# Miniprotein binders against Uncharacterized lipoprotein syc1174_c: the designs that were tried, part 12

Target 1, 342 residues: Uncharacterized lipoprotein syc1174_c, of Synechococcus sp. (p08452)
Amino acid sequence: CAVGGYAGDALPLARAIASVSDRLITHPNVMNGASLYWPLPNVAYVEGYALDRFAAGDWQLQPVHCNRIGLLLDAAIEPELRIRHQQVAEAAQATLGLSVTAAVITDAPLGVTLRQADSGSTWGTIDRPDSLLRAADQLLKAGCEAIAVIARFPDDPGAIALQDYRQGQGVDPLAGAEAVISHLIVREFQVPCAHAPALQPLPLDASISPRSAAEELGHTFLPCVLAGLSRAPRYRSATESIAESIRPESVDVVIAPETAIGGPGILHWAARGIPILAVAENRSTLDLRPVDLGVPVQHLQTHLEAVGWLAAYKAGLDPAALSPGDRRLSYLNHSVQQATSG

## First folded at step 7 (miniprotein)

Design X2
Fold by ESMFold2-Fast, scan of step 7:
Formats: C-alpha cells, structure tokens, sequence
Structure X2 (fold): chain B 342 residues (1-342), chain A 82 residues (1-82)
C-alpha cells in the first residue's frame, strides 16, 4: 500500500505528512534547503514534469540504492565561483558519501535571463538550450543516473519582488526559471534532475525573514540538492516490467494548495477518482466560483486538518465519522408519495 | 488535456511564424498548476529558447495571462530579429 501526495513548502509539514503515510511523493521545493537536516526515508523527490508524467500513467518510479550524480556547470559561471561549486561537490562526496562521478562545463554560456509579471508568471530566455542538453548527454553517456545543474542566474539585488520575498512576503522570483532548466532535462532524458543557481552573494539584511534566510542558504546549498538526487527514484516507462516500483495506481490521496486545484496539473489525479485535499492555509477567502473536477474535493483550512484527515483515512476510517453529529442512512430505493429516479 | 495543449502549441507556432517569418517550434506542457510554453527559434544557424511559465488558479485568468505574455514575447522577438 502506498499513500502519496503533494506537501506544502515546509519541512515540518513534510515530516507530519510522512509520519501518517506509507510513502510521500513531494515536489522538490518541499524539501529545498533542509533535506540534509532531517532525512525522511519514505519521502521521494520527483521533479514537476516527472510528477505529471507519473500522474498521467506514462511513467513509474523505481526506488534506488544510490544514484551516480553528474554535475553540469554553466560556462557563464566565473572561474572562482565555479571552483567553489566544484569543491562543494567534492566535499559532499568526502563527508556524506555521495557519488558525484563526473562533471562537465557547457560548451557555451547558457545565457539565462528572466522577467516576472505581477501575477507571479515568468518569462525569459536560455540562449543555448542545445549546449545544456549536450552537456547532460555527456554526463549520461559517462554513466551518470541523475543530473545536478548549476546555471548562472542574473544578479538583481535591487528588485522589489526579491526584497519583498526576503522580508517574508511574495513569491521567489527565481522559481519559474529554475523549474524550466530541470524540466528540459527531465523531458529529454527521463532522469532525475535538480537545479541550484549560481549567484553572487546578496547584501546582508539584518531584518531578513528567518524563512527567507533559511531558503537563501538552502537554495544555493548544493549538498542538499546532491543528497536529494542521490535518493531520487528513477523514471521508467509504465510499460516496463520492474520488480519493485511505485505506480500512479497506488496513490491514495493528493494534497495541494487551493490555488493549484483550478490548474491543469490536477486533472490527471481527478480522473483517477482519488480524494483531493485542497488546503487554504494563509488564504482566508475562497474563490466564489466552485471548481468542478468531477470528483469531490475536500476543502480544508489548515495543514493540521490535512494531517488529521490522512491519519483517519490511512486507518481505514471515513474522516467524516470523527466529526460531531449523527450520520443517517440514505435509502436508494426509498418509496415516497412519488418515486424519483436518481 | 494533451490534445488541447497540442492544439494551443500549434496555434502559437502558426501566429509566431506568420508574424516573424522564421522557423519556430512550440511546446505547451504542464506540471502541477504551472503551464510551460517553450518556443525554440532558429536564426543564423543558432537555436535560442524563449520560455513562459504561467501560474493561475482560474482558467480564464490563465488564458488571459498567456495571451499577454505571448504579446510581450512577440515584441522582444521582433526587436532581436531586426
């Protein structure tokens, strides 16, 4: 039996959900910056594109003993900063026992740029996507089974969006562009991939939010990326016969932020008829228009309620049975003055 | 659906090819509540990727945001090709 779901962006939440599930499949952001501090043996990192291929029934997940990781370095990274990342990878091998078996520098600067819209949407460029994919291919031909990408991102310490995020407000302005890089590699090569941006250090801000300070350290902390990739399940075609794998048919519950329920990605899970828990924590007002997914959606106010719901469900209980009030039988063949067909 | 995403990619590719007169290849893909629009443009023997990532809780807002960002990207592409 397996219970899988998408957790919120917090290690305490992931720990709570993992404790009431057989397996938890998480978006990489859930464990970003903290995976080394509290390892969870029943939690799997799966990149976003791979999660959707998994949900669609096209891919299955193969648990691994340990992946051989390739380090892909953007040629745009300054030599000093590149050496720093190389030393971090070597330190991870020496002190954590991780397998970082090869490194490659792209044959041209990748030329990553980005712009953020008010809605949180991003658009930008990668000047040399072919260079990125050639470097990934070299690592895979050398026997690597997962890829860590270090791309040079633009420095923008004066941006209002970045400053708002550092004060604990708003959205990470880099998240969209970061997702594109790993998406391209996973789509092309069907291997685990994660990204850590190469950035110049941001100015000290003594008033920075504790959450943002932890994320800044963890976000650029390559060992967390490498530790996650070393344990990431491999992506295999659903048509393959694999002795021990995680299949989408074994997923029992999906937990998603309420903002995701109206999005296209949830439709595969809705089509499977599994419970969908929509969590509105930190959003006090729900949309006036209900979302119709063809299956009942459980709207919950807090993540604590989601943990309680999962615990009841895993125990084989109807969570509604734990709420106050009597539950009455409904008769499908009840006769009244006039019978109506259902 | 996968069919709708493919149709959207074809519509975007047709619009960009008509406006720019260059070879473009467009993919529209999803993960979670995020839609990726990946536009490969080949000019002077070099391939460059333009990307849009859109995140919205309302399908109507999603369509409007995509339209807005495609128009911004067309502006940028016309400037670069000139």
Amino acid sequence: as target 1 above (342 residues)
Amino acid sequence: SPEELKKLAEEIAKKLAEELGVKVEVFVEVDGNRVYILIYVRVDGKTKLYFITVEADDPEKLAEEIKKLIEELLKKLKEELE
Scores: ipSAE 0.560, ipTM 0.847, lowest interface PAE 1.4, mean pLDDT 75

Design X3
Fold by ESMFold2-Fast, scan of step 7:
Structure X3 (fold): chain B 342 residues (1-342), chain A 84 residues (1-84)
Amino acid sequence: as target 1 above (342 residues)
Amino acid sequence: SPEELKKLAEEIAKKLAEELAKELGVKVEVEVFVEVDGNRVYILIYVDGKLYFITVEADDPEKLAEEIKKLIEELLKKLKEELE
């Protein structure tokens, strides 16, 4: 079992890693709508809080055939836009065979706002997190097993952060609020949860990056969320006796960007004594200082090296054997040879 | 590291939240978490049932510790204005 990808994953990378692992655990919203056309049956999508609880040894993952999905709609969504999302969910049921068994509109507008600070960091609000949690509770009481959240996000075409992201620079300005929304529900209810923002269509931009264009086309984001949630493993206490579960002790390797090394999730994995592959994906944003975690960390330059490392490891090879040069024996009593002063 | 920034963010946020709660007589709760599938630190501040959140990238611990402090102070300043 491998845990990897993290922020910045793309479908080609997930496909490569999945091909050299028995199972890959990653975040459901990391890959864009193209994942619907290239299924990865050995990939398990796990929300960030749940992934941390899994790493900590508190939760285990129960594979499912199909989840009954609840659709949670922000009361702030205009009627026409709400109908549009309703039609997308119904289309996903009709064409993908998904089970979206109930829908709820929150009892108050959620009040999502987003701002970018002068420093480039993002901040925002959710005015009514209580309304979000009440709606989720209603869906779970109706028998839903996973929750898709559609919150009304501000339409701010021309905002610098959003424009930079559309040009393939920086980070998705919506990602922070999306992570908070799913975190609240997973923390409270221990069920799979993912978010798709409700936005008015953005203006045509002929120079938009291909990755941003893929995310903006035809509501591909909601069908991707629904497809991921349909097969998302359920979160169960590690103390429960569950047949066919994925337990934290079955994780063999973690792949993470170097900037994530030393974070709580990585520290949980390091404490289990598993190899950590630290990938330098973007040198301009990385602090490449070494961190001593008490376990071996492999610092890699590229994802191709990570794929090669995994393939060698799975084959029972020492990955170092595939590098040029011979390894020589190290003597436990090397001090005898170096003793020059007594 | 993100873990060190999380601890720093928790200390700063808790201290400022206690100040805000005392000054305005409202309940203030703070949660800090790190995105395990990324390198971002999230600071969640609950003020009388309303949630405020801040996200910070962890690419330079010394610089970002200073930035987290400034962002929390700015957010609490805006919270005081809004409650006012």
Scores: ipSAE 0.638, ipTM 0.846, lowest interface PAE 0.7, mean pLDDT 76

Design X4
Fold by ESMFold2-Fast, scan of step 7:
Structure X4 (fold): chain B 342 residues (1-342), chain A 88 residues (1-88)
Amino acid sequence: as target 1 above (342 residues)
Amino acid sequence: SPEELKKLAEEIAKKLAEELAKELGVKVEVEVFVEVDGNRVYILIYVYVDGKRKLYFITVEADDPEKLAEEIKKLIEELLKKLKEELE
């Protein structure tokens, strides 16, 4: 089983890694493209808080055939825009065979606001987090097993970070706030949850980054979230005896951006002696500062090397055997010179 | 280390939240989360006013763990300044 944190990475990478893995566990943002346009039945759609609990050894993942999905709609969404999201969910049921079994509108506008600092960091508010949680509770009591949240986000194409993201620089300024919303539900109810913002269309930009254009043109949108949630594994306590579960002990390798080495999840994997593949080209900048966290990592220059490493490992090979150079036998109780001359 | 940065973020946020609760007479709770990939730290500050809970959040992006602590402190101060203005 492999775990990969590829904030902003494309579906082709997920497909390549999935093809050389028995299981791939990855962040929802990566899966939103894969779930709709290229089904990957061995890829697990796992929210960030749940990934952290899994890495800590507290939760295990139970594969499912199909989840009944609840649609949670922010009361702040205008009626016309709300109808659009309703139509998207109904279209997903009709054309993809998904089960979206209930919808609820929050009992108060959630009041999501956000601002971005010059550093790229985000801050903001949710005026009524308990309204969000009450709506989620209603869906779960109605028999829903996973929750898709549609919160009304500010329309702000003039923000520097949003402009940078549209031009292929940096990260999605909305992603942090969206993760906070899903974290609240996952922490409280321990069910699969993913977010999709309710936004008005942005003005046409002929120079827009292809990745940003995919989101804005609806190439990856609410249907991808619904598709991902339909097969998202359920979160169970690691102390339970569950048939066909994915346990943290079954993780063979972790793949992460070189700059991400240092998060608590990575440290949990390192402490278990699991290989950590730190990939340099996963970042928009390749001039990364070395980080000494006392964690053993395998530094790789490219994603292709990571795929090759996984293929060799799965085949039962020492990946180092595919590198140039001869490897020599070393005796633990004899000097090297005496061993070579004997 | 990431655990030290999380603890530092928790201590700074909690200390500032306690000072605000004392000064403004409201209940405040703080939670800190870090994603598995290590790129983001989430700081959640709950404020209880008139029987209802409101959430203020900070999401810090980090390329360098050493800069993360500095960014956390700056953003907490900025967000808490806004919170103080709203509650006043």
Scores: ipSAE 0.609, ipTM 0.831, lowest interface PAE 1.0, mean pLDDT 76

Design X5
Fold by ESMFold2-Fast, scan of step 7:
Structure X5 (fold): chain B 342 residues (1-342), chain A 88 residues (1-88)
Amino acid sequence: as target 1 above (342 residues)
Amino acid sequence: SPEELKKLAEEIAKKLAEEIAKELGVKVEVEVFVEVDGNRVYFLIYVRIDGKTKLYFITVEADDPEKLAEEAKKLLEELLKKLKEELE
C-alpha cells in the first residue's frame, strides 16, 4: 500500500503510481475532475485528519463498494444556487450511478468568513459549527455513510490571490476553510467527508490555467466530491476486528513533496520505519533545509524517479541496486577491513 | 527546521488557549488545536460561550519561527477583541 498524491500532483501521476502499487491512498484534490473520466479502482481518497489518525495507528480503513452519500447544504445558500447543487447531485445519480440518499439544510446559516492577509496567511471563522454538526448527525441517522458539504463562501475572497491561482500561481485562498469544514465532521463522526464551496459563478477568463479550468468546467467541484466519496473507505477504530481492512502496518511507501517532510503525518510514517520518497519537483520556496528523521529518506528530483523506485521495490529489488556502480560487502567488525575490488 | 516549527506551533497554541482563558475567565471555554503541514500551520480555535460553539481558524505560512510567532500574536489580539465584543 502506498500513500501519496500531495501538492502539485495530477491524474497522470496518480495513474502511474497506481499502476505500480496494490493500493494508493491519496488526497481527494489530486483527482479533481479528471477522476470522472478515468477511474482508478485501487485508489482510495482519505481526508487529512483521517489520514493523520491512520498514520498514528488509531484508525483503519474499510474499503467499500459504494457509499450512500448525504448532501449537507448551508442555509446561507441562495435558493437558485441551492437548486443548482441539488440538480448536480441528481445528475450524478442519473449519469454516474452514485447513491445520494438524503439531503439536509442546516438549521442556521453557517457564517463562513474568510480574509487573506498581505503575508499570505488566511484567517476565517465558522459562526455556527454546531449547526453543521447537527445536520451531519441527521444525515448519518438517516443511513448516510459519507457526507458532502456545500457551504456558502464569500464571493471573491482575496481577489488577487484567486486570480493568481486561476493563472496557475500561488495557493487556493479557499483551501484552508475547506479543510476545516471536513475536519470538523471527520473528527466528530469518523465518516468520509469532503467539501465543495458554494460561490457565485466566476467570470470567464480566456487565459485561465488548464488545471484551474478543469476544476471550474461544468461545475466539476461537486461532481468530483461525490465521485470521490462514493468509494472513499470508511474510518474504523484500529481496535475493531474488521475483515479486509487497510491497516497502517500495510503501508509500504510514502510519497511527498520535499516541503512536506517533517510534518506530523510524515513523522508518524518515519517512526514506523516506512520509506519516504521526497520529491523536489516544483519548488515553491527558496528555503530548502535538510531534515534528519532518523530513518532513510530518498530525495528524488522527479516523479518519474518515484515511479521507478516503486516498480523496483514492488519487484523485490533494493532500488539502490539500480544505481551506477557495484555495491560491496561491509564488515561490522571494527578490526577488519572491508573487502574491495579496487 | 520542520521539527522546530512544529514545537513552536504547539507552544503557541498552548499559550493562545491560556491567554484567552485568562482574559475572558469562566464565561468562555476554549480549545486550541494545531496542525502542521510542511511550511503551513493551521490553528483551530473552538470557543464556547453560553453553550454556543464558534470556530475560529487561521492558516499561516511561515518560513521561520519569528514570523509564525508574530502572526500568532496578531491573531490573539484580534480574537480577544472579537470575543470581548460577543460577551457584551
Scores: ipSAE 0.387, ipTM 0.742, lowest interface PAE 2.3, mean pLDDT 75

Design X6
Fold by ESMFold2-Fast, scan of step 7:
Structure X6 (fold): chain B 342 residues (1-342), chain A 92 residues (1-92)
Amino acid sequence: as target 1 above (342 residues)
Amino acid sequence: SPEELKKLAEEIAKKLAEELGVKVEVFVEVDGNRVYILIYVDGKLYFITVEADDPEKLAEEIKKLIEELLKKLGDPELVKKAEELLKKLEES
């Protein structure tokens, strides 16, 4: 994901935005670790496919008090690792009070493989997507309302890409495959879903970036997924009449890195006619982006500026009124004769 | 556009199914700056994820990835048809 990054979509930014909004809707990866270490009650944990359907106007989000979570375990996971994940789910129930009400092991190894292409794109396979979907169906028939998937990933996927990510460069080589797995379930069943990979531990690297260390040392793992899913809003058709729903029409502002503004995901939001805040990722790499989305785009230099913009907007102010400079009245009925004399 | 990507996916799926004689389904979907190309061939899923900063770069990357995938399936006629379908996306 070109949007994802410590500087752009990160917990400190989510916390700041959440403090000046009625509700923040964001991807699971932004909130990983956050719900355990810094709860944000007005933040909605929404999987990427569901967020796209929401933006398109096809789905609405129904807030919940608590979801009954199903645990889906890849048959490819070795017995020792599978027991570890079972213990994690049970520990989450015991210490966090979560409802993990059923577990299923897939009827065949899922067969996940992946590599990074020269272009930087992630390629991969899932041998048995049918087994994944059958297991999900069993959990839903047992009354589960959200699904946590643990799939066995290769232990050394794209050594160079992984090394770059560990040093704070590039993208997580696992992120694409993780997104595909949750996407398959959300598309088929329209329920909240998130994935945590089953991997052997990586070797100690004293020089890894703090962001990568947070993931490797447990800030982003199964308990965080379970905590996020426990309060993830349910996905409902936008044509249904539902009390207390969050509708795409109620979204006031979209905040995205400036580099993401030309991407197809933003086009759904632009089509809804709402303001888009484009935040420059780095002042030293700032280039003019001439993208016309047919709606107002606010080009902002810093995250603080975005937070300030939103705070002013929420207070009923025109944020431009807080910037230095003169603003003049425009007359709709000013004729040529009047313009010449004035 | 998202609608053009959906049409492209449907056309590729139909062509691949005819040429390979097996069930083929293709999905092209987006979230944020990430695009998924999901190809089911006889029940096995092949996937490609792409990150792009602008619509032109995204279209070019999708074109490259579809061509690479079709070459791995071993049929030069499918590669040629994919090029025709991608030209349709560029022209609209």
Scores: ipSAE 0.540, ipTM 0.745, lowest interface PAE 1.2, mean pLDDT 74

Design X7
Fold by ESMFold2-Fast, scan of step 7:
Structure X7 (fold): chain B 342 residues (1-342), chain A 92 residues (1-92)
Amino acid sequence: as target 1 above (342 residues)
Amino acid sequence: SPEELKKLAELIAKLLAEELGVKVEVFVEVDGNRVYILIYVDGKLYFITVEADDPEKLAEEIKKLILELLLKLKLGLSEEEIEKLLEEAKKA
């Protein structure tokens, strides 16, 4: 198995890695486009909290043929916008054959607010997290096996961070709040969960980044989330004996952005002796190479090199054998002393 | 480590509960390259998310965000006190 990082929509990368892996485990954000537009039968859609539980050795993943999905709608969503999301879910059922078996509107507006700090980190509030969890509980009691959440986010088209993101720079300012919402549900109920924000349409921007345009024009919105959730593996305790499961011991390699290499999740994999492929391509601006982390890391410049590394490894090769230069034996004993008399 | 994150959460919760006089729950959790600080104050959730660059950078960003949150909540804790809190969590 291989585990990949998440940094927005990475369908080309997911396709390449999936072609040289028995299984690829990725965050929902990476898989949203892939699951709808390019089916990848060996790729697992796993939320971040669940990925960390898996990395820690606490959970294992149980593959499924199809999940019954519940649709959770924030009461703060305006009627017209709510109808749009309802129609999208119904269209996904009609045209993709997905099972969206129940919908619920929260019993109170969730009250999501969001700001970005000068440091680039995000902070905000959710006024009614209890309402979110009650709605999720209703869907699960109705027999749903995965939950798609649609929360009303503030409209702030003038924010610098949002404008930077639309121009292809920086991070999505909504990503932090989105991750918190899914995280709360997965932590409480241990079921697959993903979020799609409810926003009013933004003004046309002729200079918009193609990646940002994909999200704003609906190319990677709710239908992709529903498709991904329909096949998301279930989360089970690692202590359970399950006939067909993906266990953390089955992970052969982890691929992550070089900037993420010091994170606790990566350290779980390193502690298991799993090779970590740290890729610099995602922001090769300032070289932050902490050479002495005490973990076995392969520093790579491009995702293409990571794909090549995996292909070599899967073929039973030492990937270093495909690099230029001779590799010689290293002796564990003393260096040879040479003495000349006369 | 998960143990260090749990200890950090407990320390933050204790300080905030004492200052605000209400029930406070704090969770510090990791999502690969991201750290979540979740603070429940009287049923309302305040959250902070930090992108992880490296261990030193992560600690610095967590400190700055906690200071910003404490300022928002009008608490009189100093930067020095927050640094001591982070150091104690890293000890074991």
Scores: ipSAE 0.555, ipTM 0.746, lowest interface PAE 1.0, mean pLDDT 75

Design X8
Fold by ESMFold2-Fast, scan of step 7:
Structure X8 (fold): chain B 342 residues (1-342), chain A 91 residues (1-91)
Amino acid sequence: as target 1 above (342 residues)
Amino acid sequence: DPEYLEELKKLAEEIAKKLAEELAKELGVKVEVEVFVEVDGNRVYILIYVRVDGKTKLYFIVVEADDPEKLAEEIKKLIEELLKKLKEELE
């Protein structure tokens, strides 16, 4: 689940949920924040497009011992920045024992741009998407099983959206474009993929949000992406017979931000008949438009309540039994209803 | 909801094709457009591949939306803006 849109601020929540789950499947943004500091062996690192294919019933997840990772570097990255990213990957191999087996520089600058629309939507361009896909193909033909992408993003330190994000307002303005880059590779090649942007250092800001500071001080870095990809499950067609895979039918509970409950993504999970925990993203009550999903939706104000719900569920309890009210029997064979009672 | 996603894809594709035809007529070049609609959580990704003179460029739109009609209007405005920029690049 999304937690404020800041990298690194979701690990306490992910750890709490993982402790009351047999398995937690989550987006890279949840784990990349600080996963190096607190390993979670029962958490699956799954890119967003792959999560939606999984939810739709198209793909299943095959657990792996270790992936051979390919490093894909945007030709637009300046030589000094490119060397730094190469050194980070080499350091991850030396200190974490990861398998980063090949690197490729794209045959043309990718030309990534992004803008905020008046509506708040993100839009932008990639000038050379075919160059991105050719580089990915080279890594896969060299035997790589997962791909880490580093694309050059515009710096724009004075942009309003970036300044708002640094002050703890709103979401990362890069997030949409980052998701598109990994989606392109996952969609085309059906392999684990995650992105880390190449950016020039930002100027010091004494008033920066602690969560934004965590990113800028290196708590969320390429090594977290590489560590996540090293254990990321492989994506297989749901029609294949694979021993010990994670199938969408085995998902017991979905936790989603309350703002997502009416969105198209959540409807895949609802169609599978899975209970949904809708959590408010902040301490105030959210005004959510009613949506009939045909399955139970639990509206919760805090993530702590979601953790408690999961703990009860895992213990084999009906979580409603932990509420102080008495539950009454419902008879299936009532032959008569009292007149005018409703 | 497959119905919802199909509606979004048809609307995005229809708008993109009409605008591509206008651009092709105005610039006198062949323009090919391919549209994909994909989902990630509560966000909808609209990916528009535009091919001009053998070169491919990707335009993307990321929105949070429950209303296909509102999304269609937003997509139209963004595609019009992107095609205007493409026209400027070709001049």
Scores: ipSAE 0.525, ipTM 0.779, lowest interface PAE 1.4, mean pLDDT 75

Design c1 (from L3b with I37F I62A I66L)
Fold by ESMFold2-Fast, scan of step 7:
Structure c1 (fold): chain B 342 residues (1-342), chain A 81 residues (1-81)
Amino acid sequence: as target 1 above (342 residues)
Amino acid sequence: SPEELKKLAEEIAKKLAEELGVKVEVFVEVDGNRVYFLIYVDGKLYFITVEADDPEKLAEEAKKLLEELLKKLKEELEKSE
């Protein structure tokens, strides 16, 4: 099993790694909706809080074929925009065969605000987290197994950054706030959860067919969330006996951008003693040595090298053997080493 | 480290509860290279998400943003009075 999808990863990397992995566990931000058009059967979406609990040894993952998804709509969403999200969910059912089995509107506006600092850090508020959790509880009592949250995001200074990100420039300014919303539900209920922001779309036409709405799959982010949640593994306590679970002990490799290697999430994986592949591709001033994490860190310059490393590892090869550098026998006792040198 | 972040959260919760005279709960959660500070003040959630490529930068940025949030919280509460 391999883990990847830290900030900075792209879908082509996930596709390449999936091709040389038995299973790949990744964050939803790696898939960014492109998975709707390029399904990866051995890739599992795991929400960030759940991935941390998995890494810490508190939770295990139960693979699923399909989840019944509940749609949670922020009461702050305008009626016209709410209808659009209903149409998108119906389009996903009609064109992708997903199960969106119930919907609920929160009993109060959630009151989400968001600000972004220059460092990429975000801060903000949720006025009514209790309303969010009550709505989630209703969906779970109705038999839903995963929850898609649509929260109304305010008009803010990050609007330009969002446009730039969607045009392939910069970082996603909404990712932090979106993760918080998912964290609240996953922490409370231990079910797969993902968020899609409610933003002003192209002009609404309530009379369009669900299939026509499917042509705008990327516009509201919701189809990406629904596709990911449909196959997201369920979260179970590590103390439970589950026959076909994925446990953290089965993780063989962690792949992350070089800029993420010093982060706290990586420390959980490092404590398990598994190899960490640090991929450049972005300029970084971080020069943390592998010994600082207590595990081997393989610093790689390109994603192709990471794919090659994994292929060699799966084949039972020392990946270093594929490098042209010299590898000489190292003796653990002095006299034998001297005999060899002549 | 996660332990240092937890202690920072506990210290902030105590300070806010004393200064605001209201129930304050603070949680720290980790997700990859991100750290989330979740601050519940009288039922309303304030959150800070910090992204950093090393532990020292993470702690420094977290303290900076927490101080900024604390000042804004005090301003908001004073307006309500």
Scores: ipSAE 0.575, ipTM 0.838, lowest interface PAE 1.0, mean pLDDT 74

Design c10 (from L3b with V35I V50I)
Fold by ESMFold2-Fast, scan of step 7:
Structure c10 (fold): chain B 342 residues (1-342), chain A 81 residues (1-81)
Amino acid sequence: as target 1 above (342 residues)
Amino acid sequence: SPEELKKLAEEIAKKLAEELGVKVEVFVEVDGNRIYILIYVDGKLYFITIEADDPEKLAEEIKKLIEELLKKLKEELEKSE
């Protein structure tokens, strides 16, 4: 899913694909902001590191009805903001019926800093990753099955990029740092994890982008994280015997932006013989050669074509049958008329 | 490829260790279309995340960001002395 660069919310695309799929596996960040607006019962939200481990065949996914969620709060968050996030979690329990069973405050400020380059790349620091991991460990020992992280993000370093994002220009400047935080926890503890940033209240902006306004007006950051984590499948070793698991061998099709072709995850799927649908969303001019990459790829111009391809595939049709033109037989021993015999 | 990511991590770690004179641990990991470069120096994490949209521009972007990070690391280590 790659309605990226603008709010990162792919709900219309996810709804369309989910309607023609038995199950859809997608990254939590893609759906995180939208999980309250349209929950999809056949969509499995899987964090990026976990998705890569799943594609590699190292992990399997265990579906759940409900996770007990632990709330991890950065010690750097001001007392008033911490109380506000506590109230949000309690409100989510009261109004959505979620289980947020424990909370911890890190034993040191995490010291998150970030900068965004013009290219959309993010760099920064976490001063105390050890404190993050200790807090996560405490929640897991208390019986939590998924972790929601709230880290204090700096107001000033992200101001320009954040303002651009609020105006519908550029990418979410926080997404990279948020992904690092959840990645560290998933890598260490193999549990579902997602992040919601703690920021000072933003001033009213009458000209705010509708995409950004949907998040700000609905206070959807933490509630969406909690809703997504409540149903997120748990990560288990592929060597374990789990009764109702989703295994990488059961994946039929992979949909990815053309820019993602060549990553390790895609190569894992290709090695299994899984069809890859590469979607050109922004008129890609990349010289991607499936033969050179060793990846059998179906190149499509739009997500609507991907939905159509999936619908045909699910119906037992050769999707190529929906294209104009004649289909010709291929001979394994020869395909041309015998011109010289004698 | 996984081999290229490992080689990149080793090259970054060698460059940073040589120029800073300290132990550096580097991981390069991929999640979908994003590349993470995780650099541990004395318990502190420095990170770089890059959207992998053009392989040719990616190497140049990584080099630029590593040079910016190296400058900051030199400043911080000098203050710690």
Scores: ipSAE 0.619, ipTM 0.854, lowest interface PAE 1.1, mean pLDDT 77

